# VH-VL binders against q8ixk2r445to577, part 81

Target 1, 133 residues: q8ixk2r445to577
Amino acid sequence: FFGMLQNKGLTDYCFDYNPPDENQIVGHQVILYLCHGMGQNQFFEYTSQKEIRYNTHQPEGCIAVEAGMDTLIMHLCEETAPENQKFILQEDGSLFHEQSKKCVQAARKESSDSFVPLLRDCTNSDHQKWFFK

## First folded at step 21 (VH-VL)

Design tt3
Fold by ESMFold2, fold request of step 22:
Structure tt3 (fold): chain C 133 residues (1-133), chain A 120 residues (1-120), chain B 107 residues (1-107)
Amino acid sequence: as target 1 above (133 residues)
Amino acid sequence: EVTLKESGPALVKPTQTLTLTCTFSGFSLSTFGMGVGWIRQPPGKALEWLAHIYWEDEKYYNPSLKNRLTISKDTSKNQVVLTMTNMDPVDTATYYCAHKLYPGRAFDIWGQGTMVTVSS
Amino acid sequence: DIQMTQSPSSLSASVGDRVTITCLASQRIHTYLAWYQQKPGKAPKLLIYGASRLQSGVPSRFSGSGSGTDYTLTISSLQPEDFATYYCQQHDSYPWTFGGGTKVEIK
């Protein structure tokens, strides 16, 4: 799958990656922002290795969750996907993080006026449902 | 249709506590994503953000007012209340409450505003 | 705190003119930027959110642009009802702050 990764419960909000320096793409948090499809910030690919790739840059970025954390952070993709970069996009739209056994949910970032994707216990909430457009 | 209306005293004396109520309709502050903010505007001057409350009951204040502010909600009455202590003539302004749909959006619906004069 | 420097503080223009108002943020605000119009004795009215998104019911002659620290509101063909004061506002970081306003007057 390739395109804008949208939240079902938050109409018009998409995964967005906007690092301070677009030539240094690792180590920053993925956010949710108004879907616009302009520029390169909102295009992601879900790969056969269960990666969510930010593939407008070479070498490509892959979304990861560091051990013990709940935030989605950009890392460099590797030839074989590390376990912390593996997500299962299920038929019901849930986005399951294999290593942590948690689901990606839309939430407000602490001390901020932004939405972010965070890991949470899996539920049936539409705020945990995602699709590519 | 979303509407908000500010209510409270038009005149307060220095050192008194101001209590303003924002009564709204057309939305619930228990709904995921919703927020209400307070903004003031001294006559002829720019807008100043005062406080914001989210549906989570998380609250944020302008630190320039040094803990003089308290914001709270009563979702059963569709109200948000702002309390400002130790009023001073420089606090004379029109006070607005405003609706905000989601984090990342803006203040899309405003109340008409209420003028509060602080004078002896 | 993020300072919003709005320019100009006032301008005079004729009906039909193209008007440009700018806001400079003291640090990156990631397009968490809104523009408001305010007429005398009235509450502000939202024009633009997300730096460039037109609010429902706002005429298409209004547009917003910018990223990083530099943001612009443009009115492509000024109409009689557009004579007002315009404010930008950032909501990227607390405290949320407004620009000082730009009064657009009849020339």
Scores: ipSAE 0.641, ipTM 0.867, lowest interface PAE 1.2, mean pLDDT 91
Fold by OpenDDE, look of step 21:
Order: structure tokens, then sequence, then C-alpha cells
Structure tt3 (fold): chain C 133 residues (1-133), chain A 120 residues (1-120), chain B 107 residues (1-107)
């Protein structure tokens, strides 16, 4: 699966990654923004290694969850996907993080008028449902 | 259909506190993503953002007026209240409350506004 | 605070004209930019959000563009009902701020 990763519960919000430096694509938080499909910042791929890959740059970036965190941060992809980069996109649309055993949920970003994907306890909320468009 | 309506005094004396109420329908501030903001506009001048409250009761204020402003919500009544202390003639303006569907969106539905005059 | 410099402050145009209004942000606002239309004695009306998204019900002659610090509202063919004052607004960071407005008057 690839393309825009869109939230079911929100109207027209997609995963978005826009690092301030195009040459430094890692270390920043993935956010949610209006789905526009322009440029590379909303193009993601769900791979056979259970990665959510941001493959617009070389080396490629993969979404990871750092220890003790609930945010999605861009790391470099590895030959073998590390545990903190493994997600299961389930049939019901839930995006499950294997290591934390939590689901990715759309939430408001603190101190900002924006949304971000955060790890939360898994529910049946549409705000935890995602699909590629 | 989303609607909002501002209510409060049309006239306030200097140093007094202004209390404005925004009564809305068509949405709930218990709903994920919802927000209500206050914006004012002095006669013949530009718009000025005052405060915003989100569904989770997170509040934000214009720092230039922060010490004078308090925003609160009563979800059961579908109301948002703005208080502004120590009113001055310079605060004379039309005050609007407005609906915001989601963070990242804009104020898509506005009340008609209520004119507040500060005068002795 | 992020300052929004809107230009021009006023302009005169005729029906059918192409009208362009610009907002310059004092810093990057990452397309968290909205455009409003306001007529005398009325509340502002949302035209564009997300810099380029047309609000539902707004005529397609309105369009928004821009990124970083520079944003533009365009009316491709001015209609009689478009004579009004227009405002840009950023909500990238608090406090949210508006441009000074552009009054579009009939020539």
Amino acid sequence: as target 1 above (133 residues)
Amino acid sequence: EVTLKESGPALVKPTQTLTLTCTFSGFSLSTFGMGVGWIRQPPGKALEWLAHIYWEDEKYYNPSLKNRLTISKDTSKNQVVLTMTNMDPVDTATYYCAHKLYPGRAFDIWGQGTMVTVSS
Amino acid sequence: DIQMTQSPSSLSASVGDRVTITCLASQRIHTYLAWYQQKPGKAPKLLIYGASRLQSGVPSRFSGSGSGTDYTLTISSLQPEDFATYYCQQHDSYPWTFGGGTKVEIK
C-alpha cells in the first residue's frame, strides 16, 4: 500500500512529513495535515516489513516510536526493520504499533492548531482508522 | 446547520468587566476537533483574534490581552463565555464568536457579531 | 508574533477584472493561512483555508496559492458581489493574526 495515509475520522487529514532540512530527513515528528497530495511530504508506503516508509529521499526514512514516547518520529530505514518501526495496518483500518501494543490515533498537537498521530490505547474510534488513498 | 450568536451588553463603562456569551447550535464542544474563538473588530479597522477554546478545554489567548481575558465553555448549554476586564474606550469594537471545525482549519461559521461600546 | 502584511490596502477594479491580493508573513506559516471576505455590517465569510482550499459554497473564481511566507488570493473574474474587504489570517502559531485587509472597490 502506498500514497496518502488518511484518517477515517477526520475530514481530509493525512500523514504529513516536512523536515526543515531536506538533507536531514530524520529526527522530526510526523504530523497530520490537510490532504493535498502535492509534493513528496504526504507520500508514504506500507511495506512487507511492516514499515511505514517515507521513501522520497535517499536514504529512506521509516516512522519509528522512540522509547517512552507516543509520537511518531522519522528514523532511517534499516535492512531489517527494528521493532520500534513495525506497524500492523489491520483490515479494520487500525494502525497497530507492535512494540507498544498501542494504536495510532489522530490527536491535537499540544500548543498548536494542528493534528498529529499519537499512540493511544486501541479503541474502535474512527480517529484510529487509516487508509491509503 | 451551525449557528452562533453573541450576546452581552452593548455599553460598558471604563474599568468595568465585559462578559460576552456565545450561544451556538449545530455542533457540540464535546465533539472531537471542535473549537470556538473570539475575534473583535474596531470600527473601520482590521480583525483581531482574542481567544480560542478547544473541545478538550484547552485555551489560548492573545498575549497582548492575556491578563484581561478569560474564555470558558459550558458544553451542556452550548455556550462559550468571554470575559474581558478593565475595559477601555480603545476596546470598543464588534465582537464575534466563530466556529472552527478542526485544528488546521479556519473559522468557517461566524456569529453576526455584537457591538460593544466602552464609554463613560 | 507573526505579522501579516497585506497588500494592497485598497484597490479599484471593474467587473470581469482579475484581482490579486497578497499577504506576506513575517515568518514561515506552513500554509496555515485563511482568506475571508467581509461586507459592510456583516461578519467575515471564509473563502479559503489551508492556503489553497476552497471553502464549500464559495465560487470557483476564488483561489488561493502560496507557501512559506508569501500567499495570494486571486479572483479570476470579479463579480458585482465581490466588492468587499478581504482579510488573510495565519494560525500557524499563537497568537493568530490577521492582515490589515484589502478593500476592493468598484472603479
Scores: ipSAE 0.853, ipTM 0.942, lowest interface PAE 0.6, mean pLDDT 96
Fold by OpenDDE, fold request of step 22:
Structure tt3 (fold): chain C 133 residues (1-133), chain A 120 residues (1-120), chain B 107 residues (1-107)
Amino acid sequence: as target 1 above (133 residues)
Amino acid sequence: EVTLKESGPALVKPTQTLTLTCTFSGFSLSTFGMGVGWIRQPPGKALEWLAHIYWEDEKYYNPSLKNRLTISKDTSKNQVVLTMTNMDPVDTATYYCAHKLYPGRAFDIWGQGTMVTVSS
Amino acid sequence: DIQMTQSPSSLSASVGDRVTITCLASQRIHTYLAWYQQKPGKAPKLLIYGASRLQSGVPSRFSGSGSGTDYTLTISSLQPEDFATYYCQQHDSYPWTFGGGTKVEIK
């Protein structure tokens, strides 16, 4: 699967990554923004290694969850996907993070007028459902 | 249809506290993503954001006025209340409450505004 | 705080003219930029959100563009009902801030 990763409950919002430096793409938080399909900031790939890969830049980035955090942070992809970069996009649309056993949910970002994907206890909420478009 | 309407005193004396109420319909502040903000505009001047409240009761204030502002909501009444202490003639303005559908969608629906004059 | 420098403060134009208004942010605001139209005695009306997205019901002659710190509102062909004051607003970071406004007057 590849393309824009859109939230079901939060209509017209997609995964978005726009690092301040195109030559240093890691270390920043993935956010949600209006789905526009312009540029490369909303293009992601779900790989056979269960990565959510940001492959429009070199070196390629992979979404990771750091220890003790609930945010999605861009890391470099590894030859073998580390445990903190593994997600399961399930049939019901839920996006499950294996290591934390949490689901990715669209949520409001603190101190910002924006939404972000955050790890939360898994529910049947449409805000935890995602699809590639 | 979303509608908002401001209510409160048209005249306030210096040093007094202003209390404004925003009564809205067409949406609920118990709904995820919903927010209501207050914006003011002195006569012939630009707009100034004052405060914002989200559905989860998280609040934000303009730092320049933070110590004077309090925003709260009553979801059962579909109301948001703004209080502003120690009013001064410089605070004379039209005060608006406005709805944000979602973060990133800006203020899409506004009340008609209520003029507040601060004078002795 | 993020300062929004809007220019020009006023302009005179005729019906049919192409009108351009600019807002410069003191720092990057990641397209969290809205444009409003305000007529005398009325509340602001949302025209553009997300820097370039046309609000529902707004005529297509209005358009927004820009990224980073520089943003522009364009009216491709000014109509009689477009004479008003326009404001930009950033909501990237608190406190949210507005531009100084641009009054579009009849030439």
Scores: ipSAE 0.272, ipTM 0.788, lowest interface PAE 2.3, mean pLDDT 93
Fold by ESMFold2, fold request of step 22:
Structure tt3 (fold): chain C 133 residues (1-133), chain A 120 residues (1-120), chain B 107 residues (1-107)
Amino acid sequence: as target 1 above (133 residues)
Amino acid sequence: EVTLKESGPALVKPTQTLTLTCTFSGFSLSTFGMGVGWIRQPPGKALEWLAHIYWEDEKYYNPSLKNRLTISKDTSKNQVVLTMTNMDPVDTATYYCAHKLYPGRAFDIWGQGTMVTVSS
Amino acid sequence: DIQMTQSPSSLSASVGDRVTITCLASQRIHTYLAWYQQKPGKAPKLLIYGASRLQSGVPSRFSGSGSGTDYTLTISSLQPEDFATYYCQQHDSYPWTFGGGTKVEIK
């Protein structure tokens, strides 16, 4: 799969990655922003290794969740996908993080006027359903 | 379909506490993504943001008002209330409440505003 | 606080003219920027959100652009009904702040 990753319950918002410095892509949080398809911020690839890959830049970034955290942050992709970078995009649209056993949900970032994807206990909520456009 | 209306006193004496109520229809502040803000405009001057409340009941205030502000909601009455303590003549302004759909969006529907004059 | 420097403070133009209004933010605001129109005695009306997205019901002669610190509102062909004061507003960080306004008068 390749394209703009969108939320069923939050219309017109896409996964977006806009690091402060394009040469420092590691360690910043992924957000949800108005879908526009311009530039390179909103295109992601879901790979056969179960990665969500940001491939606008070299070296390519892969979304990860560090142990004990709930935020989706950018790490460098590795030859073999680490466990914290593996997500299962299920038939019903849920995006399951294998290591934590949690699902990706749209939520407001604390102390901010921004939506972000966060890990939460899995539910049937449309805010936990995702698709590529 | 979305409407908001400000209500409260038109005249307040210095040092008194102002309480403004925003009554709205066409949305619920318990609905995911919704927010209501307060903005004021002194006569002939620019707009100034005062406070915002999100559907989560998270609240944010303009620090320039030195913690004089309190915002709250009553979702059963479709109301948001702003309280501003220790009023001063410089606080004379038109006060607006406004609807905001989703973080990342803007104030898309405004009330008509209510003029509050602070004088002896 | 993020300062929003709006220019010009006023302008006069003829019907049919292309009008541009600029806002300069004191730091990067990541396109969390809105434009409002306000007529005397009335509440502000949202024109543009997300720096470039046209609000529903707003005529297509209005457009917004910009990124980083520099943002622009354009009216491609000024109409008599566009007499108003225009404000930009950032909501990237608290406190949210407005520009000083641009008064547009039609000759």
Scores: ipSAE 0.681, ipTM 0.891, lowest interface PAE 1.2, mean pLDDT 92
Fold by ESMFold2, fold request of step 22:
Structure tt3 (fold): chain C 133 residues (1-133), chain A 120 residues (1-120), chain B 107 residues (1-107)
Amino acid sequence: as target 1 above (133 residues)
Amino acid sequence: EVTLKESGPALVKPTQTLTLTCTFSGFSLSTFGMGVGWIRQPPGKALEWLAHIYWEDEKYYNPSLKNRLTISKDTSKNQVVLTMTNMDPVDTATYYCAHKLYPGRAFDIWGQGTMVTVSS
Amino acid sequence: DIQMTQSPSSLSASVGDRVTITCLASQRIHTYLAWYQQKPGKAPKLLIYGASRLQSGVPSRFSGSGSGTDYTLTISSLQPEDFATYYCQQHDSYPWTFGGGTKVEIK
């Protein structure tokens, strides 16, 4: 799948990646921002290796969750996807992080006026449901 | 239809504590994404943000006044309360409460404002 | 704290003029920026959010643009009801801050 990754329960917000320095795309958190489809910030690819890939930029980034953390952080993609970069987009729209066994949920970023995707215990909440447009 | 209305005293003496109540309808502050902020405007001057409370009950204050401000909500009454201690004549302003739909959005609906004068 | 420097502080214009108001942030605010219109004795009214999104019910002659630190509100053809004071506001970082305002007057 390729396009803007949206949340069912949070209308008109998309996965967005806008690092403070375009030359340093690794290590920053993915956010949710108003969908606009302009520029390269809101286009992601879901690959056959179960990656969520930010490939409108070189080198390509892959979303990861580091052990013990709940934040979605940009890492460099590898030829074989590491376990912390594998997500299952299920038929019901849930986005399951295989290594942690948790689901991606829309939430407000700590100490911020921003939404972010975070890992939480899986529920049937529409805030844990995602789709590509 | 979202509405907000500020209530409280029009006149406060220096050193007293001001308590303002924002009573609202058309939304609940327990609903995902909702927030209410307080903003003031001294006569003839620019707007100044004071405090904000999110549906999560997380609260943020302007640090220039944070040791004087307390914000709280009562979701059963659809109210947000701002308390400001040690009032001074410089705090004379119109005080507004305002609604915010989601983080990342802006203050889309404002109360009419209430003028608070601080003088002896 | 992020300072919002708004220019000009006032301007005089005629009906039909194109008006631009600028707002400069002291650091990057990632388009977490709003524009408000305020008439004397009234509460502010939201015009633009997300730097460029038109609020529902606001006429299309209003538009916003910008990124990084530089933001602009444009009124493409000034109308009699547009004579007011305009404020920008950032909400990227606490404390949220407003610009000093731009008073638009008839001349």
Scores: ipSAE 0.654, ipTM 0.882, lowest interface PAE 1.3, mean pLDDT 92

Design tt3
Fold by OpenDDE, fold request of step 22:
Structure tt3 (fold): chain C 133 residues (1-133), chain A 120 residues (1-120), chain B 107 residues (1-107)
Amino acid sequence: as target 1 above (133 residues)
Amino acid sequence: EVTLKESGPALVKPTQTLTLTCTFSGFSLSTFGMGVGWIRQPPGKALEWLAHIYWEDEKYYNPSLKNRLTISKDTSKNQVVLTMTNMDPVDTATYYCAHKLYPGRAFDIWGQGTMVTVSS
Amino acid sequence: DIQMTQSPSSLSASVGDRVTITCLASQRIHTYLAWYQQKPGKAPKLLIYGASRLQSGVPSRFSGSGSGTDYTLTISSLQPEDFATYYCQQHDSYPWTFGGGTKVEIK
C-alpha cells in the first residue's frame, strides 16, 4: 500500500511530513493536513515489515513512536524494522502500534489549530481508521 | 445547512460587561473537530479575532484584549457565549460568530453580525 | 504575534482585469492562510482556505497560492460582483490575525 494516508473520520486530512530541513528528515513530528497530493510530503508506503515508510527521500524515513510518547516521529528506516516502528494496518482501517498496543487517532494538537496523529486506546471511532488513496 | 446568529445588546455603557450569544444550527459542538469563534470589526476597519472554542471545550483568546474575554459553550442549546468586561467606546464594532469545521480549516460560515455601540 | 501585511490597501480595476492581492506574514505560517471577501454591510465570505483550496461554491476565477511567508489571492478576470474588500487571515499560531484588507474598487 502506498500513496496518501487519509483519515476516514475526517474530511480530506492526510498524513503529512514536511521537515524544515530536507537534508535532515528525522526527529520531527508527523502531522495531519489537507490532502493535496502535491510534492512529496504526503506520500507514504506501508511495507511488508509493517513500517509506514517515508520513501520520497533518501535515506528513507520510517514513522516511529519513542518511549513514553504518543506522537509519531520520523526516524531512519533500518534493515530490520525495530519494534517501535511496527504498525498493523487492519482490514477495518485501524492502525495499530504493536509495541504500545494503541491505535493511531486523529487529534487536535495542543495549543494549535491543527490535527496530528496520536496514539490512543483503541476504539471503533472512524478517527482511528485510515486508508491509502 | 449551518447557520449562526448573534444576539445581545446593541448599546452598552462604558465599564459595563457585554454579553453576546451565538445561536447556531446544522452542527453540534459535541462533534469532533467543531469550533466556533468570535471576530469583530470596528466601522470602516479590519477584522479582529477575539476568541475561539473547540468541541472539547478548549478555549483561546486574543491577548490584546487584556483578559477581558470569556468564551463558553452550551452544547445542549447550540449556543456559544462571549463576555467582554470593561467595555470602552473603542470596542464599538460589529461582532460576528463563525463556524470552523476542523482545526486547520478557516471560518467557513459566519453569522450576519451584531452591531454593538459603547456610549454613555 | 504574527503580523499580516496585506498589499495593496486599495486598488482600482476594471471588469475583466487580472487582480492580485498579497499577504506577507512576519513569520512562516505553513499555509494556514485563508482569504475572505466582504461586501458593505455583510459578513465576510470564505474564498480560499489552506492557502490554495477553493471553498465550495466559490467561482474558479478565484485562486490562492503561496508558501512560507508570502501568499497571494488572484482573480483571473474581475467580475462586477467582485468589487469588495478582501482579507487574509493566518491561523498558524495564536492569536489568529487578519491582514489590513484590500478594497477593490471600480476604475
Scores: ipSAE 0.905, ipTM 0.958, lowest interface PAE 0.5, mean pLDDT 96

